# Ledger of designs, part 45: VH-VL binders against 2-C-methyl-D-erythritol 4-phosphate cytidylyltransferase (ispD)

Target 1, 229 residues: 2-C-methyl-D-erythritol 4-phosphate cytidylyltransferase (ispD), of Wigglesworthia glossinidia brevipalpis (q8d223)
Amino acid sequence: MINHPEIIVIFPAAGIGKRMGYKYPKQYIKIKNKTILEHSISLFIDKIYVKKILIAINKKDYWFNKLSILKNKKINIVIGGKSRTESVISALKFVSKVDWVLVHDAVRPCLHKNDLNKLLKVINISPFGAILAAPIYDTVKKSYGNFISHTIKRNKLWRALTPQLFNLKILINCLKIITSKGEIITDESSALEKCGYKLNLVHGRSDNIKITYPEDLNFANFFINNIKE
Below, E stands for the ipSAE of ESMFold2; O stands for the ipSAE of OpenDDE; V2 stands for 0.75 times the mean of E and O plus 0.25 times the DockQ between their complexes.

## First folded at step 21 (VH-VL; framework fv_daclizumab)

Design e3 (from f6 with light chain A49S; at its last look DockQ between E and O 0.86; V2 from the best seeds 0.00; counts 0 for: pae E 2.6 > 2)
Fold by OpenDDE, look of step 21:
Structure e3 (fold): chain C 229 residues (1-229), chain A 121 residues (1-121), chain B 106 residues (1-106)
Amino acid sequence: as target 1 above (229 residues)
Amino acid sequence: QVQLVQSGAEVKKPGSSVKVSCKASGGTFSDYAMHWVRQAPGQGLEWIGYIIPLFGIAEYNQKFKDKATITADESTNTAYMELSSLRSEDTAVYYCARQGYRGSEYLFDYWGQGTLVTVSS
Amino acid sequence: DIQMTQSPSTLSASVGDRVTITCSASSSISDMHWYQQKPGKAPKLLIYSASSLESGVPARFSGSGSGTEFTLTISSLQPDDFATYYCQQHNSYPYTFGQGTKVEVK
């Protein structure tokens, strides 16, 4: 009786975020009385088309079980791997039978609903998937050591964002192939590219930031407290 | 705050059709399911069906599959329900209701004010 | 289809009374909600997930139950509480309501 798409959301969250300088993983830093992870989960948890949320955490993560939101029946915890890709692969072993999967960074809490909707609409036009991406406005330099080597032409260059939308079967199959070859990928879309799949590029807002450094928290706080909701 | 505003009361003859609208404001329209529920005079509530505007996909109660057609216009944040081949038994107040999410459960969190459809000769 | 049966259909009570309404499901459900409806108005969400109070709902309202048996209780009936109450399951399609319980003045 369900005719709408069903989607599983995967959060690779097994990293410890050493660059932030905190004693605990950055996804557990609080903004407005909620952890960054909770903010990110909240983007998806109430959507009817989201069947399940899989969070791949570190086996030594002792912070996760303290979050009330994680008691939600849609949320399932899995043990991640040593890399982001391994964590995604680990999560994929526990997926239900659905057609689509979203992979979203656990530390990207500022996703705009319109961007998510634009991304999801790709389901109607592509059997493979799409990614959110933002254009590069700054001049791009290639370096050698601490010196400038040359300027890279920036036209048609984009920064890959999340979430990324994939056909579930294709993603599983492609990741198996690519990892079996010993190839290292930066994101799941890169794997599909290597497998020869053409993914759509959906323009996303630049304020969909990934919290990586302490200064990023300033932006996240601003957007969550003053712009969102 | 989310508000649902429905079109006005309708008086129709048997065999005719009527289309009721439900305009949403104060929230996201496209990614939440909009449901329709009817209530005959002095009777209880009956679920008719719903639509997910984001995908344009509607589902129906089997009882109403040949009676109701549910559509949505994202550009105007409006859901529609068309009732065909109207009979006196179709006389009722029709409500739109948004499917919300509390805790781990789906529910109807916001309702329109209702639209009375009267079918009489 | 999951059938929802409320008891009683009509309840006469006075201000200050303890009121109890029951709802029985034909099969086990996990998504039970209660709505209040006043004449000429749309239903209003009161209790969700069997026992959780919706924001703004007075504490005199409470819900309990699991499986196939659920209860709505008003600890001390107030003038504003005279209305019709509906249980509703969101467990399976088609979604269904109880037939309603009208709480009227004794």
Scores: ipSAE 0.876, ipTM 0.930, lowest interface PAE 0.6, mean pLDDT 94
Fold by ESMFold2, look of step 21:
Structure e3 (fold): chain C 229 residues (1-229), chain A 121 residues (1-121), chain B 106 residues (1-106)
Amino acid sequence: as target 1 above (229 residues)
Amino acid sequence: QVQLVQSGAEVKKPGSSVKVSCKASGGTFSDYAMHWVRQAPGQGLEWIGYIIPLFGIAEYNQKFKDKATITADESTNTAYMELSSLRSEDTAVYYCARQGYRGSEYLFDYWGQGTLVTVSS
Amino acid sequence: DIQMTQSPSTLSASVGDRVTITCSASSSISDMHWYQQKPGKAPKLLIYSASSLESGVPARFSGSGSGTEFTLTISSLQPDDFATYYCQQHNSYPYTFGQGTKVEVK
């Protein structure tokens, strides 16, 4: 008789990493003898409340099958789509027998356990879900071509991070509605927003970075080392 | 270097209660299950239940659901087990054990030193 | 409940002996582990997943088996190996241990 939450974690990892300039997907770049993808997954592997981990990979992915992490029985591969949203939808087809889903970027290898734990505590207070987010500290400018249009007032603005926690049934329904209307979204939380659901903001650390540009590799190397302390 | 340190031995009268503590150090506490296992004199090991401190939700062996209450305090990295309505057959060494994960399987990778609870007049 | 039955319950042996302990499960299991308990001490993980040695465990220890039948072997018994050994299933609730096998000086 299990009474505690059980969770399935989805990693959309079908991207090709155009901005990094590498000849292979950026999630397979190694830091400290492990791929960025493996670092991003590692926090979730040994948790009793994580039932399954679904990795949505490109149909032309030739790198995942060589990773030793594939031997772990929690790890399951699905074929993703052309977009992040399509990849998450593909993975959701294999999700059952849980009420909650986490969606985490394949290239956020610096997540702290305390942030994940704070996010998961939302299960006790919300029927809908939450995201990790960090305040914006720099002045924010709106552009017009290569020129400054104006400064955006940054109070109450947040950088959306991952993981993002969702009620499974609600996420599936919202993604169905959004795709039927042809809308483009950049994260799964926006689908719930557009359907009128109120998601919690959970204050996360600013060093939970997404590896986007080559210079981020040095930051990730430093931050990963800092986590292990 | 995970270490589990339990509270000291207790001598209790029948009908009373006892609360055993298990303080964790050298690793994460909130997101791992902490189990309790007992060993009566001259007998083997018997699983009581566990708690995931993060959720504050305990799971119990049916045999102990009316005997034991398992709780956790994240601020002190300490798990507790309270035994109620003590009888002489509750005399045992009580261990806490951290749930580990090896080769895609769960197990008990770290154990406390044990707490002897003696129920005697 | 999955019952774990060990044999023998007590085993007398001398330093240098090959020692074999068996564990039978009442139904097929995959999460089977061995623990060593020295007198006055807590149990210690010895072998996980039936056959894999935990870090720091001497190579004279080995495990084998699958399904319902498992064995623990000590190839050449050392003085430090006199202890009680438990098999354990972590496959389903309630988690259960074998009754133990005491390895003692002949």
Scores: ipSAE 0.576, ipTM 0.837, lowest interface PAE 2.6, mean pLDDT 90
ESMFold2 (binder alone), look of step 21: mean pLDDT 92; pTM 0.935

Design e4 (from f6 with light chain D31N; at its last look DockQ between E and O 0.79; V2 from the best seeds 0.00; counts 0 for: pae E 2.1 > 2)
Fold by OpenDDE, look of step 21:
Structure e4 (fold): chain C 229 residues (1-229), chain A 121 residues (1-121), chain B 106 residues (1-106)
Amino acid sequence: as target 1 above (229 residues)
Amino acid sequence: QVQLVQSGAEVKKPGSSVKVSCKASGGTFSDYAMHWVRQAPGQGLEWIGYIIPLFGIAEYNQKFKDKATITADESTNTAYMELSSLRSEDTAVYYCARQGYRGSEYLFDYWGQGTLVTVSS
Amino acid sequence: DIQMTQSPSTLSASVGDRVTITCSASSSISNMHWYQQKPGKAPKLLIYAASSLESGVPARFSGSGSGTEFTLTISSLQPDDFATYYCQQHNSYPYTFGQGTKVEVK
């Protein structure tokens, strides 16, 4: 009797976040008494169309067991790989039979619900998927060593965000092909591009930040405490 | 806080149709399922069906598949239920209820105030 | 369909009494909830997931059970508790309710 789309959400979370300077992975830093990972999971966990959430963690991750949210029946923990892509591939081995998959950064807790909805509506118009993306406003420079080489024309340039929406079968098959060729990708959308699939570009808010550096926590704290419910 | 406000009471003749509305405020509308439940006078609660506004997909109790049509307008955060070929047996209070999520369980967390539909000759 | 049967259908009690309502499911379920309804009002969520108390609900309310048998208990009945109570399963479509238990003044 289920006629609505069913989606699995994958969180590659096997990185240790060396750039943050913490003794533990950055996804476990707390904002408003919840870890960044918990904030990110909370974006999806209550949605009827989310069937399962797969979190790919490091085999040496001993922090996740302390999180109460991870006891939710929708959440499954898997062992990730040495790279983000490997972690996604590892997670995909445990997926249920669904039509769609969302891949979302574990350290991107500021996703706006409207952006997610816009992304999900692509299901009605594309059999392949889409990504959230934000335009580039700053002048883009190409460097040579510590010097400016030249300015890159920035029209029609976008920053790829997450979540990224994919047809599950296509994603699995494409990643197999790309991996077998020994190609390195930065995100799953790049793999689909290489496979010849056209993905939709959905405009996303700029405050959908990925926590990478310590200064990003200031923004995340602001948005979570003052903007998000 | 989420609030559901339904349209007013209706008096209808047998064979006619009625459309009840449920407007949501104080939260997201599109990505949560909205359900409809009826209660005949002095009777219990019966689940009719639901819609996910985000996708515009509705599902129904088999008992009501030919009776009720559930729709939604995202622009106004309003869900609708139309009842056709009304009979006296359709006299009831009709509730909209949002499907929430707590402790790994789906449930009805917010309800409209109810709409009385009376069918009489 | 999963049939929900409550017992009793009507219960007469006095303030201060311990009240127990039972709900039996025709098949094993994982999702049992309890609602309170007063005359002319919509149902209100009391207990979810068999034993979890909804925010704002007094501690005198409790729930237990698993499988096919579930219970709602009011440890000490208060004047505000006279109402009709419904169990509800969210385990499978179609969602179903018990027939209700009316708790009235003795």
Scores: ipSAE 0.862, ipTM 0.925, lowest interface PAE 0.6, mean pLDDT 94
Fold by ESMFold2, look of step 21:
Structure e4 (fold): chain C 229 residues (1-229), chain A 121 residues (1-121), chain B 106 residues (1-106)
Amino acid sequence: as target 1 above (229 residues)
Amino acid sequence: QVQLVQSGAEVKKPGSSVKVSCKASGGTFSDYAMHWVRQAPGQGLEWIGYIIPLFGIAEYNQKFKDKATITADESTNTAYMELSSLRSEDTAVYYCARQGYRGSEYLFDYWGQGTLVTVSS
Amino acid sequence: DIQMTQSPSTLSASVGDRVTITCSASSSISNMHWYQQKPGKAPKLLIYAASSLESGVPARFSGSGSGTEFTLTISSLQPDDFATYYCQQHNSYPYTFGQGTKVEVK
């Protein structure tokens, strides 16, 4: 009889990454001889409480099959959809026998173990879930066309990061509701928020960056070298 | 690399209890399972259970569920095992062992030096 | 519980000998390992996943087998190899060890 939590981790990885200018999806760009995707997965592989890792890939993705990580027994592929939400929903169809899921960006290779551990402790205090987040330090402006409309007060504002931790049943139900209404979301936590659930904010590190533009590769290379420090 | 240092030998009377410690260094503590294994004098190895310090939840071999209580303190990177209602048959060296992962398989990659618990009057 | 049975229980050998130790599981397993233990010391991981050498383990050690039958071989016994060897299944709870094989000086 197992009494500790068991968790399934979902990586939506069906995106093409046009903003990077590469001839293949950005999650397959290599830093230190490992793909960004492999770096993003690596913290989860050896954890006894991680039962399975589901990676939602594009149906035209043939780069994943060349990765040695595919040989790991925990790694399973799922065909994703045209959106992040569709990819997560596709992966959720293969999730069973756990109460909790993590959703993590395939292009956040700089996650620290201590942040993941802080996030997972929420299982003991919340029936719903939590996200990693970092405070906003820069002044935030609202635009009006190409002009500044006004400054938004940044106190109490946070950047949403991943992983995000969710009660499985609640996440499935909220994503169904949001998609049935045709609403666009950028992360899974907003689906729960819109359904009225109170999610915890867990203070994470600012260097848990999402690789979006070419210059982010240099930052990621630096941060990956410093993960142990 | 990872090092596990256990508390010193103990001599106990039947019916008493003992608490053995295992302090980890040289790696993260909270997210790895810490196991306990015993070895009676001249005998083989017997698995007791483990804890994942992150969750504070232990799992036990049924044989030991009423004998052993496994806990952890993340602030000191220390796992503990308390043995209750000691009998002479509980005389053994008690090891902590960290669960490792190699080639998609779990195993015991680092072991403490062992703690001899002797139960006699 | 999955019973792990080793044979022989004790083995006398000389430096240079080929040594084989067998381990039998009471049901089919996919996750088993070999440990070495010297007197007064903790066990040390030697072979994982039946056949893979742990880092720092000399190439004279090898493991083979699958299902219910597994073998540890020392191709040319060295003085440092006189020890007790345990097989262990990490396949299902409770995790179990073989009773041990003591390799002694002839």
Scores: ipSAE 0.631, ipTM 0.855, lowest interface PAE 2.1, mean pLDDT 91
ESMFold2 (binder alone), look of step 21: mean pLDDT 93; pTM 0.946

Design e5 (from f6 with heavy chain G100S; at its last fold request DockQ between E and O 0.75; V2 from the best seeds 0.00; counts 0 for: pae E 2.3 > 2)
Fold by ESMFold2, look of step 21:
Structure e5 (fold): chain C 229 residues (1-229), chain A 121 residues (1-121), chain B 106 residues (1-106)
Amino acid sequence: as target 1 above (229 residues)
Amino acid sequence: QVQLVQSGAEVKKPGSSVKVSCKASGGTFSDYAMHWVRQAPGQGLEWIGYIIPLFGIAEYNQKFKDKATITADESTNTAYMELSSLRSEDTAVYYCARQSYRGSEYLFDYWGQGTLVTVSS
Amino acid sequence: DIQMTQSPSTLSASVGDRVTITCSASSSISDMHWYQQKPGKAPKLLIYAASSLESGVPARFSGSGSGTEFTLTISSLQPDDFATYYCQQHNSYPYTFGQGTKVEVK
């Protein structure tokens, strides 16, 4: 029997990035001859503890089958749903018996190895899981329509990043409970929170950006170079 | 470029123990498996086990489960293998090898220079 | 455990000869590598995934096979090729090597 953790990584990649102004999903935009999706996956492929990588794609995805990464034996495709949460649930149906899963954004191509390693060390100290996160450094305002309602006190506030690490059975159960109640969640970690589980915050790098707007491409191009320096 | 440098040759008495080191440079240490392979004089290669330094958990060939203890120190990028209750048949060259991934396959493309452990009276 | 059996165990050859070494697995495998070892040195990867040449390996080396039967071929033996060759399965634990094939000067 293998005694070290074996992990399955889930990439919800069924969304359409219309904010980018492109006719096709933003995860297929190329930076340095590789798609953003391929950059986001590449850190995980060569790890012996990664058993499988499940990529949840749109039912109408016409771009994924052209990627050379599909030839990799660890890569498996799942049809996602209308939401990020539905896509993760769809992927979880195909998870082989492992104790731990990672969920990582398809458009976070700048993850550093040290951050992933820090996150995974939580397996040794928590039965539940953890997320990468970065502190808030800007003043945070709550809006009322187009007006400032008030300033939110930012101490102890964090930006949630990915990957997020979860105990498999707990994640599945919490997602079932939350969806059966019709609850709206913004990330998978909030499902565990609502079920009363304590997740660790792991301090990650601020340059682990999610590509959302066109200007983020310039930042990603720069940050990807710094990973390989 | 990844380089693996092992500790020097050892001469040991039967019943004693030895700890062989393997220091990695030029690449990531913590999240890759470091394997140990031995070669007795005039014989072939035999896989002992590996460690993933990130988890601090080693896996062993069943034949070596009670003989070898594999550990790692992330702060020095060094893997170790301790052999206990040494006997003359433990005389061998011991290699560390880093697991690499190419063509959808894992392989050993970086090897240490080997450490001769001689067990004699 | 998957047993790997090489043939021949020892092979005497001259410079210029075509050399063929076989490796048989006790059960079907999809993951096979070949290593070269000179006396007093660590093994060196020659061929991975049955047929892919490692960087810097001369084109005279080739590998083939699948399932349970694999071959390493040296098309025209050179002085640097006198060594011991090992096959290795990386398909399941414990990882196992063939017993080795020593290619020596006739």
Scores: ipSAE 0.656, ipTM 0.856, lowest interface PAE 1.8, mean pLDDT 90
Fold by OpenDDE, fold request of step 23:
Structure e5 (fold): chain C 229 residues (1-229), chain A 121 residues (1-121), chain B 106 residues (1-106)
Amino acid sequence: as target 1 above (229 residues)
Amino acid sequence: QVQLVQSGAEVKKPGSSVKVSCKASGGTFSDYAMHWVRQAPGQGLEWIGYIIPLFGIAEYNQKFKDKATITADESTNTAYMELSSLRSEDTAVYYCARQSYRGSEYLFDYWGQGTLVTVSS
Amino acid sequence: DIQMTQSPSTLSASVGDRVTITCSASSSISDMHWYQQKPGKAPKLLIYAASSLESGVPARFSGSGSGTEFTLTISSLQPDDFATYYCQQHNSYPYTFGQGTKVEVK
């Protein structure tokens, strides 16, 4: 009887965030009394069309169980793998009875609702999916060692963002194929790309940043405290 | 504060159609589902159907599948319900109700003021 | 369809009385809510998730129950509480309401 899309959201969160220099994974750094992970989850948890949220964590993660948001019945914790791809694959094993899945970075709390809505509307025009992406504004340089090799034309170049929207069956199949070939990908859209599927590109805001370095926390703090609400 | 404002009362002849509107203000429209519920005079509440404006997809109570058509316009934050082939039995107050997710459950948190549709010869 | 049955259909009480309304579901449900409706007005959310008090609702209201049996209690009835109360299941489509319980002045 359900005719509207039901979506499951997957958070690969098995990384330990070595680049941040913290004693605990970066997704558990607090901003405004909530962890980054909780902020990211909050982007989706109250959406009517979100059926379930799967969070793939590291088997050595001892911080996730302290999150109050985990009391929500939409949230399920799964054990991730050694890579992002493995974590997503692990999560997908628990996905059923839906046509669509969103994969979102656990440390990307600055997503704008309008961007999410634009992305989701692709469901009406594509059977495969789409990704949020932002144009590259800076001049792109290719390097060798510490030197500039050449300049890459930035025309039609985009930075892939999350969330990324996929047809569930297609994603599963593509990831299987990629894994069987031993190919390494940096995002799930690359799997579909390699399998020959054309995903839509949806323009997203550039302030949808992935917290990767310590300086990103400054922006995230500002965004969450002053812009998000 | 979130408010749902419905169109005014309607008086219709049997066999005619009526379209009721529900405009949302004070909150987001596309993040929620809009439901319609009717209440015949002196009677209880009966669920008709709903729409998720973001996707433009509506679902219905089987009882009303041939009676009601629910639509939405995101640009105006307005949901609509059209009732066709009106009969005297369709005389009722019709409510729009916003569905939200709270405390791990779905619920109706805000309601329109209701629209009385009277069907009489 | 899940049938919701309230008891009683009508309840006469006085200010200060303890009032109890029961709602029975034909099947076990997880999502059940209580609404208050006054004449000429839309239903208002009173209790959600069986026992959670909606913001702005007086503490004299409480809800309990699980599975197929639920209860709404008004510890001390006030003049503003004379209304019709509905239980509603959000467990499965189609959503259904109880027939209502009219609380009237004795």
Scores: ipSAE 0.850, ipTM 0.925, lowest interface PAE 0.6, mean pLDDT 94
ESMFold2 (binder alone), look of step 21: mean pLDDT 91; pTM 0.924
OpenDDE, look of step 21: ipSAE 0.831; ipTM 0.917
ESMFold2, fold request of step 23: ipSAE 0.611, 0.563, 0.604; ipTM 0.846, 0.829, 0.841
ESMFold2 (binder alone), fold request of step 23: mean pLDDT 91, 91, 91; pTM 0.923, 0.923, 0.925
OpenDDE, fold request of step 23: ipSAE 0.848, 0.848; ipTM 0.923, 0.924

